# Ledger of designs, part 18: miniprotein binders against Uncharacterized protein AF_0758

Target 1, 276 residues: Uncharacterized protein AF_0758, of Archaeoglobus fulgidus (o29500)
Amino acid sequence: NTMTEDMKRSVMSQSLEQSFKKIQYIIHSVSFGEVPSQAVEIELQGGTLTLDKSDPEFIVAFVNYTETNPSNLPCGRVPNSVPLCINLSTGRLYTACTHTGYNFSACTLNHTIGKIVYRYKDWFLTLEAGSVFSKYSNQDYSKLLYEPRILYNATLSTPGKRFLVMTIPLLDGELSIGGSGRFRFVLNEGNSNVSLISVSNLGQDFNDAYVILRGTENKDAWCRFFERSGDVFNTTLDDTKTSYRRCSNSENAMASIKLSNVHEIIVIFRQVLFST
Short names: E, the ipSAE of ESMFold2; O, the ipSAE of OpenDDE; V2, 0.75 times the mean of E and O plus 0.25 times the DockQ between their complexes.

## First folded at step 14 (miniprotein)

Design m4 (from m1 with Y28R; at its last look DockQ between E and O 0.71; V2 from the best seeds 0.00; counts 0 for: pae E 3.0 > 1.5, pTM E .770 < .8)
Fold by ESMFold2, look of step 14:
Structure m4 (fold): chain B 276 residues (1-276), chain A 92 residues (1-92)
Amino acid sequence: as target 1 above (276 residues)
Amino acid sequence: SDRYEIRVRTNDPWEARYIALEIQYLAREMGYEVTIVIEGDEVRIRFRGDPDELEEFLDAIRYIAQRFAKRLAWRLGKPVPEITVTVHTEDS
């Protein structure tokens, strides 16, 4: 904690944070770029950089509270969705629905999206769902450094309602590097899907829609991000449906989508493949 | 700071939505606060700044719009569409 030591740690953290901003940009460029591959060079400064494909899961669920069989839902109105039962307390998905407790039938867009984690001593930088977070291991909350590619503050002039676009990279492939010096890896375009949902086309067959980050270590930062768009996302939750009154005290980062305020929802999952 | 409305005409409503996302993110990266309204094929971006900031933002928007139009046309196997960008001054 000397002045020189503090300056070195500050320079290191700024350098790594800027490198993660470049990685975030390249992930987006590979998803929407003119060529499907980009190389990245990074100085790890004694830390490790790892792709973790096990967490988190990104879930967009269109829920019917009264239908007991998910297969009876008109999931064709949510393109690429799967009829499943969702437990809104835990975010877990099941094939069969008891319609008891917090289990409800839903048309669900979900993927395990993974994360890139840089670790140096007790400091973590994480890229997940297109966002970059900074966290120290002895803290329970994260700082959001760079926002995800989620558009929530734009309005369709006709009919004068918001639209929501969520562009979520699926991180796949292999990455596990560490040490001092410069390291190189490649990001490649993978498969993608686009779900264009017209809210008027959903009709009365869906009561609510939810966005859930299951298994994130950055729950409170995600909750704060959702709060920024109170016209589109609602972080005050119905505890009879979710067991929680707000995102901040729920098991997962979770918000409902205000379907009365939103005319269109676009969900894009784009696979990005890491290799060395 | 003056108020401006930047209008980006695209070739269809879906293209407008994609371009709006790119412009929103561009604005955030440049540190600009914007309001985005989409009418059919047209993206309207309300921006407050000085003339130098406006010119910087317009140049970036034109670059993104042209690049995106080429990428989308390539992906769909279609001719590169015409995208036009105009600017209007708003009253305080």
Scores: ipSAE 0.367, ipTM 0.679, lowest interface PAE 3.0, mean pLDDT 85
Fold by OpenDDE base, look of step 14:
Structure m4 (fold): chain B 276 residues (1-276), chain A 92 residues (1-92)
Amino acid sequence: as target 1 above (276 residues)
Amino acid sequence: SDRYEIRVRTNDPWEARYIALEIQYLAREMGYEVTIVIEGDEVRIRFRGDPDELEEFLDAIRYIAQRFAKRLAWRLGKPVPEITVTVHTEDS
């Protein structure tokens, strides 16, 4: 009986992982504007699939450690950014900034991007920021099943200069299905926000840049991902700036961008609308 | 030689970056290790593998190129760009 249940669960989980891979691909296609709309059919044998629009939040922050007024920052050099104060420890954003604690002026690109969550008993399958994660409740770690659409291994002909391209799906709409059966939902293209950042144009007005996923349950896996992208991301943090020394110990998944190694940064947020 | 340089000329620097992203993802999914260099509108991919693997990878790249070319035409209202994919053998 136990073996049969385990086998059933295994088969189901594999099927769902494949389905999420497909969903990831479709989200990618919609995010890049390859297709404006696409239907998805999935089969469930229990569990629930829901869209959570509350978490996580994806933040790219270009920080100045000395400027007390974010409005003085040349945020035009970071297209579509908003001058805000960021607490680099908590990831919270504020309109007013006092250089107390770990609050610093920044040009920020931030969106609550949401996540798709499948839950079956103690097993969670999550799609967030274009990545797919698997986690069991009894585990203290998540497994990254499918990587996000982030380019970090591309360089210029000039050695040591890299491109960083991040395509981040912003999940919106409605999705709530559960039980057993075949379910159909539709993904539609929404709005997009694009930021083309030339690092050379940043000048001395920005000391560091950070990528932060706030509110993710897959922090450990994100940290590992950033570490694997060590040419572009630094998971070792300045504890005088973030209160943390490492991504793994931070409240949120966060890494600094190695601006010295990056020539161009492209950040694309694409809204993907779910409907049934 | 099992080392190749694949060159994808996109005629659009912006598309070159997107294609590079997709190629990187594809390579990883296929289990290939590649080095990507972007110069203007050209994406250069250093690839190591046997001829069959190369062909499979090239087919995938060509497919990506077609998709992006089509996207430019119908979505962005631009003419279909000529995206060329060439392969060069490298000495070991």
Scores: ipSAE 0.362, ipTM 0.713, lowest interface PAE 2.1, mean pLDDT 89
ESMFold2 (binder alone), look of step 14: mean pLDDT 77; pTM 0.744

Design m5 (at its last look DockQ between E and O 0.48; V2 from the best seeds 0.00; counts 0 for: pae O 3.3 > 1.5)
Fold by ESMFold2, look of step 14:
Structure m5 (fold): chain B 276 residues (1-276), chain A 92 residues (1-92)
Amino acid sequence: as target 1 above (276 residues)
Amino acid sequence: SDRYEIRVRTNDPWLARYIALEIQYLAYEMGYEVTIVIEGDEVRIRFRGDPDELEEFLDMIRYIAQRFAQRLAYRLGKPVPEITVTVHTEDS
């Protein structure tokens, strides 16, 4: 007399996934400045929707493997960056290098960007770094439903020169709602941080550039996205620097890749504030 | 012809980069593979498809480009940059 659990879950998941696509669009619209504020209505169907501001962290690091003091790096050439020591095995950042393990001096662009998580029993729907993922707690992997707003398949008119734009929403504010019925919350525009990086202006002071999502439960999905998104994202790593050879082989909850064949990079962090 | 180059002239190199990002995402949503080249203030998009697919893609590109130009101009308190979209065939 009632819809089976499989059919009920299928209908619910399709509805919530479509709602998350809409939320992704609204985050982009508010982040780009189309409107300063926009309301969202969503049917939670017995689940919970929360903003987690503690994870993940998004890191872009321009690394020098031989410099032992990060303060000696010309970080002015990477606008808005901070000279820090990065452990390429764990993604952790320090103010000074201990000169042990996988610690290296870097000019670092980093933010804790947060995530929106919908939970219903063992099913999770997550929006982080502008992407939407679906995962069941008993699975080894997440399914990438909606890609981030990252321009990865573009070149400059000078042949062989690649161009990359990464627009990463910072999710802040307050959101914790749950139950059955229709709920409303508001997204507001916050601060923006824009870094334009000409790789030629970096000179020989940097060996490699990394993009790291630290504290993500969607490592394998991120690594798969990077692998299939063109040659600017190199998922093959030097294990003398990172302790592992592939993005997916990290023992930590993080996705890490090297940027390759990239000559101009724009990194944009755009704050979006949630309120109810 | 089934191979085209779409050119979007933005008269602003920064705007060209933003529009290129939106065009790539549009292509992803429509299921198209594209190659994008930025030349100063112009976005060049290599596209393969039939004429109906091209027309649909062009209409969306014009809409997106105009919309972002208007928003940028509004933010800066300045006139809307002129956006021109042209298409060129590439038979070989």
Scores: ipSAE 0.377, ipTM 0.699, lowest interface PAE 3.0, mean pLDDT 85
Fold by OpenDDE base, look of step 14:
Structure m5 (fold): chain B 276 residues (1-276), chain A 92 residues (1-92)
Amino acid sequence: as target 1 above (276 residues)
Amino acid sequence: SDRYEIRVRTNDPWLARYIALEIQYLAYEMGYEVTIVIEGDEVRIRFRGDPDELEEFLDMIRYIAQRFAQRLAYRLGKPVPEITVTVHTEDS
């Protein structure tokens, strides 16, 4: 009975969406200091829930368009960053840099952050970078169900200046469950990498800053998210620098940070360890 | 409803930032309208609501601040940062 199957899917999907909301909250709690550990129990009525540690990669890059040697950049102004060459079109990072094409020297904050994926037939529910997305295989777009807690916009006493705080959960460990029943897993706090960046200290050594999600299946939704945060992010790109004019047309989810509107940038990567 | 300014002061700039982040999320989840300003080690929250909502919000702020202070101290191997929460009524 097609109707019965549809009804079952509907009920299940709603339940799982709520579960993912809970998981999102717990990840935040564990990642950013509220609790060091939390158990999660979920009920499945089919499908599989897995942790994919391969994708996506989250990159914050402070770029200099003229410096040919990344090691000459004052990456100390971007704590915990690594001087690398970045291709702003592909998002690939290299140790050596030549100013050919769209390769530029940068101080980079780079981590493969992973994702949790629930799959049931043609339906995908994904949690990545603190966001929850829903997508059907026959659709060319994803739906952002729950916004990430990775972006915090706090204003300063000075008008027009903001704190940009990005809290990025780095998913690690193991998670692979499937079938029907109740399943329990545990989230534990892992290591963290924190970068406190004063924009005023960047000076002329950095021309632009970019946020890039490479390898995401939800690029379109990420682009829309950045667009909604237009006070901080610019999804219009310089095609002389990135080969693309818009995030929506780019290979990766990509936006530049409006440094003129931000006084301080805080990037926090927090490892969350999954175990059963 | 009245307008209030909640000030959360600490002696740790990291704690202030964490508190601000959590307060923003909390406000969103609770359906409260707030404006948050971070100045040094102080977080200023402009809150609009009735006294009961204020009290509830304050309780949550205090709870979150304390929890994060403890965790931060533990992670950094430092003493628990000081936390002071004050409320001021603003003119309508």
Scores: ipSAE 0.091, ipTM 0.533, lowest interface PAE 3.3, mean pLDDT 88
ESMFold2 (binder alone), look of step 14: mean pLDDT 85; pTM 0.831

Design m6 (from m2 with W14L Y18L T35E; at its last look DockQ between E and O 0.25; V2 from the best seeds 0.00; counts 0 for: pae O 2.2 > 1.5)
Fold by OpenDDE base, look of step 14:
Structure m6 (fold): chain B 276 residues (1-276), chain A 86 residues (1-86)
Amino acid sequence: as target 1 above (276 residues)
Amino acid sequence: SDRYEIRVRTNDPLEARLIALEIQYLAYEMGYEVEIVIEGDEVRIRFRGDPDELEEFLDAIRYIAQRFARWLGKPEITVTVHTEDS
């Protein structure tokens, strides 16, 4: 009975989504230092749950369009950043700006953050950068199921002054489970990299700042997410700098930070270690 | 219902901002309306409630402080309470 199968599929998918919601919560709890360790139990009725540490890559880049040597940039103004050359079209990073095209010097905060992927037949459930996405193979779009607790836009000191806070979980360790049954894994806190950036201190040495999620399969959903935060992010891009006019058309999910609307930026990379 | 000013001194501007955000979120979850101001490395929270509510909120703040002390390796966090004049 097709209807029965559809119903079963629906129930299963809902259950898994709820499980991922729980996992998301736990990841955030660990990422924010709320708990140092927490065990997770999930029940699977098929499919595979795996940690992919190869993608995606999360990049925050403060770019100077004229400086040809990244080493000349005052990256001290972007704590824990690395002076690199970034291709704003591809999102690739280089040690020197010797390439042609859309290559610019930048102070970069760059980490491969990884993702948790549940796969069952043609259905994918993905957790990356604190967000949960759902996608069917036959669809050209992803659905953001649960928003990340990674972006805070708050006024804390002076009216009108905004703080942008991004907390990105760095998924590490090992996770590979599959089949039917109850499975248990543990999340432990790892290292943190924190950067407080005062926009006023950037001066004229930086022209723009970009957030780039490279290698994501959920680009469309990320772009929509950035668009929803249009007061902070600009998904309209300068094609002379990025080769693209819109995030939706870009190779990677990318948006510029509206530096005129943000006074401070806090970027936190928090390692979360998976173990079975 | 009395007005209180809770001060969290962190001795670190970054930590102050992070703690402030968490306190703001906490207040929201607890159903409290608060005004939060960051002055340097100090977080100032204006709170209105009864003494029992204050203690509950303070306990939560202290917990946050301890968490951040552990997380960031900066134990120098002080939480004080001042009663505001009516």
Scores: ipSAE 0.326, ipTM 0.672, lowest interface PAE 2.2, mean pLDDT 90
Fold by ESMFold2, look of step 14:
Structure m6 (fold): chain B 276 residues (1-276), chain A 86 residues (1-86)
Amino acid sequence: as target 1 above (276 residues)
Amino acid sequence: SDRYEIRVRTNDPLEARLIALEIQYLAYEMGYEVEIVIEGDEVRIRFRGDPDELEEFLDAIRYIAQRFARWLGKPEITVTVHTEDS
């Protein structure tokens, strides 16, 4: 009856959710060099598990609203950044600004970070940007199961301001498995990229900073995550710059970083390689 | 529940920030609420719980600290605990 079917779905979902928490932990362990490689065994219970390297894109952009040429920005102050034009309405990046619409010069830290997706019928379980989401295809919202490694609620005693650390795994390699039974794959360490940004050293060269996940299917969950940290992330947006007043109404998951409240920003991209 | 302050003395301010992130996530996973303050190279974690919860949390923090020291190629990190009046 419907009770027994609901219990079967609940047991399956909890088993797979626990497996994704283990995968999240192993990604972290491999990323920090604790072990160079670790195997994962998983029971797929008739579903599929794939690595999708095409989206989402994770973007941290330090924006100057008046500079017409991105190459004139002092991007050395944002280590590893690239001077690009960003459209704050769509999150798209270009090499030149046309000064039309919502296009602005920025020093950008961006990668297409990928995701792993478990799919069984209408249920999706997704790991992206270090976070795990559950979503049913007939719903417009997703549930955040396990938070990303983003530190937003701690303070530096001197000067009494917040600091922000974002550790974002970049998923690469190959993973495409499916069916019933027990499956095995391996996660290997890759390169890392660490950007330490002192907000006081940015000066007057940047007006705002943004975090954007472009191409995520979990926008509403990301917006709720950003809202938890109202002192560091601002999900109320300037619609003259972005076309939207709120993260929840934006095309992409998007928040500004409250540069007046934050003394330091650390952005870490860590590559993890999947193989079968 | 008693109030504790766990102090993690790291080798430099960057190491402190990275370890603070890991401790915040550990607390989240274990279901503990913590307040984290950084002063220079020291991470201070204010924690409320019973002695058994403290032992569990402290053991996990020591593991993280040792792992990070190895990852960053730095000297071993010291972890101390201070009891606050409750």
Scores: ipSAE 0.524, ipTM 0.781, lowest interface PAE 1.9, mean pLDDT 87
ESMFold2 (binder alone), look of step 14: mean pLDDT 81; pTM 0.791

## First folded at step 15 (miniprotein)

Design n1 (from m3 with Y25F; at its last look DockQ between E and O 0.80; V2 from the best seeds 0.00; counts 0 for: pae O 2.0 > 1.5, pTM E .769 < .8)
Fold by OpenDDE base, look of step 15:
Parts: C-alpha cells; sequence; structure tokens
Structure n1 (fold): chain B 276 residues (1-276), chain A 92 residues (1-92)
C-alpha cells in the first residue's frame, strides 16, 4: 500500500531528523561542551548514512584587491591564516595569483569540513558546518532544519559593533552504515584551530572579508541563512570582484562580512572524529 | 516587570563569547528573543518574559555555565572559578 509506505517514510524521516538534531547537539558538545567523547545510537529503516570528507570546504578570506603577492599581506593579523590567492568566483585557492580575473590575495582560514549524509531514495538529510539540511532530489532548494552555531547577534555596549563567532566542526574519521537496524558510532574530540581577529587591527591592508562554503549542495539555504543575518553578512556581492551580484547566483555559498559592523571575529575549527 | 537583564560572568573572555553563542542558540530553541552584550568576560542578556519563563531560561543558562566550567576544568586539569549567573530587573 502506497499510503502505508508513505506513512512509514514520514515517520522514519521525522525520526531521523530528530536523530540528526541529537547528533548536531553531540557534535557541539564534544567540540565545545562538556564531554570529549560520546556514543550515538540511531535506528535506520533503510537508507545509508555516510561521512563524506571531501566536501564542503569552509573558507574565511580576508582579501586585498590590489596586492598581487599574497606573501606581502600581514596575515599575522589573522591568526592561523595562510596567505593565498583566491578566486572569489570559484572559491579555489592558489599559492600565487597567476590567474586573471577574479583572483585576489588573501589571508585565508580554510578547511575541508566534510558532511554527514543520510540518503533514502530521493531524500537527503545533511549535516555540514554544524547545520542540518533536508532536500529532495526533485527540488532545487534545501531546507535548513537546524541552525548552525554562529553568534551574530551579540554586541558591545556601544551600539553598532557586533561579535561574530563561528564554530565549525571538522568531520573526520569513518562512518558508513546502511540498511535496517540499530547502529552505534562514537564521536571523539580532535584538534582545534582558533582565530581571534580584531577588526580594528586589520587596518587598510584588507578591503573585504568573505565567508565561503565551497562545494555545498545546500547553497540556497546557506544564502538565506546569511541574508537573515544581515547585520553581519552581506549577500549582495560586487560583480567586479566575484563575478556574481548575489549569493543566490554564485557558484558557492558566499557572503561578505560587514567589517564596519563587526568588532571582533572568532573562527573556531574543531575536529570531530567518527568511529564505528 | 517582565524585563530582565541576566549577567553571566565567565572569568575568561573566550568563554564569554562561546557561552554567548550557546545562550543565543538556547534562546532560539526556546522561542525567546534576546539581546546579548559582551563586555570582557561578562555576558549580558536582555530577556523579556514572565517569571516562569525567566526561571526556565535561567535554569538552562546555569546548566550551560556549569557545563562550560567543567569543560574548562577538564582542559586545564584543575578546578576553575565558578561561572556566576545573576539576574536584575531592568528599569524602563
Amino acid sequence: as target 1 above (276 residues)
Amino acid sequence: SDRYEIRVRTNDPLEARLIALEIQFLAYEMGYEVTIVIEGDEVRIRFRGDPDELEEFLDAIRYIAQRFAKRLAWRLGKPVPEITVTVHTEDS
């Protein structure tokens, strides 16, 4: 009976969404909370749950539009950053700015952060960068189910100056389960990289800063998220710099950081190790 | 009054920012709109709600504070000062 199957699918999907919420919580807890290790138990009624470590890549880039040699940038003002050339259209990074067009010198914070993907027929449930997304194959949009751990509403006592704190889980290890039954895996705390950036310290050496999720399948949802965070992020882009006018039209999910509104930027990458 | 200012003193500027993030997320999940101000190691949260809602929110914040304190202690391998949570009635 198609109705029975649909009902089953509905129940299963709701259950899995709740499971992913729990996983999101546990990832955060392991990364930034109380416990260094936590076991997760989930029940599947079909489908596959896998860790994809290849995509997406999370990039924070502080860009200088005129400097042709990234090595000339004072990347010390962006702790743990690497001087690289970035193509703001493709999001690709290079050791040198040898390309023409939308290639600029930048101090970059970049990691391949990976994603957890549950797939059942035409339905995808994804956890990436601490966010949980749902998408159907026949749709051209994703739904953000659970928000990422990004602070953007905090301010100083002086109005107009905000904190941007981004906590990004780096998913590593192994996870591949499928079929029907109860499955158990363990999350362990890994390494961390913390970048504390004082915007006032950046000076005139940086023109703009960008957040880019390269290779995400949930670009539209990310763009909407950035738009909702309009006090800190700008999804309107300079097409002379990125070739795109808007995040929604860009190749990758990307937004500029409104440096004029931000006092301090904190980017924390925390490795989370999956094991079965 | 249904307006309150919750103050969380963390004794560490980084912890303050991380706790602020958690509080923001908590507020979101609980359906509360809050304004967060960070000064040094102190997080100030403007909260609007009835006393029962406030108490529920405070309990959650205290739990977060405790969790963070334990985590910090674990990382340092020694006891750390408690993170204090206080509430003040906001004057209009």
Scores: ipSAE 0.403, ipTM 0.731, lowest interface PAE 2.0, mean pLDDT 90
Fold by ESMFold2, look of step 15:
Structure n1 (fold): chain B 276 residues (1-276), chain A 92 residues (1-92)
Amino acid sequence: as target 1 above (276 residues)
Amino acid sequence: SDRYEIRVRTNDPLEARLIALEIQFLAYEMGYEVTIVIEGDEVRIRFRGDPDELEEFLDAIRYIAQRFAKRLAWRLGKPVPEITVTVHTEDS
């Protein structure tokens, strides 16, 4: 009985993981591919598949540690950014900055990006920020199955520095399906924002830049991803600014961007609409 | 295994950066390690493999480059731009 159940669970997990790989690819294809719309068919095998638009939030923050009014920052140098106060310990954003504790003025690029979650008993598959994670409810960690569309290991020959491209899908629309059998839903392209940031153009008006995933259940997996890109992302943190020495000890998944190694940063938020 | 440099000339510098992202993702999916360098509108991909692996990778890159060009033309209402791919063996 147990042997048969283990075999069926293994086949199911492989099938669902492949389905999430297809969903990841289709999200990207709708954003960059041949068509503005694509249908997906999936066998749920007794589980549920839902779009949760409440979490996580993806934040790219260009921080000035001494400016007390975020509105005084030259946020035009970070296209599409909003001048806000960020608490680097919690990742929370505010309109006013008290510059006490870990609150600092920043030009921020942020969205609540949502997630697609498949649930079957104690097993969860999650697609968030273009990445796919697997987790069992009784475990403290997640496994990163499929990486996000983030380019961190490429070089501009002039001036011989890295460039960073982050393409982050913003998941919107409606999806809540479940049961046994085959289900069909559609992904449609939505609006997009492209922020092209020249690090040399930032000048001396920004001290540090950060990438933060707030409200993710996959913090440890995100931290491991950031560690793989050690030339661009720094998971060793300044605890006088963040309260933490490492991404792994932080409340949120967070890394600083090594601005000395990076000449350009491109952040793309691309809305993808789910419908049935 | 031999060293190759694949060059993808695009229509403009932003397009080069976006297609470099696509090629990195493709390489990751195929299990290939690559080094990507951009000069203006040209993506240079350094790849180590045998001729069969190179052929497979080139076929995939050409498919992605053509799909990307078709998508860009569709979105902008412009004719499909030509993206050229050349191979240069890195002799020493």
Scores: ipSAE 0.618, ipTM 0.803, lowest interface PAE 1.5, mean pLDDT 86
ESMFold2 (binder alone), look of step 15: mean pLDDT 81; pTM 0.782

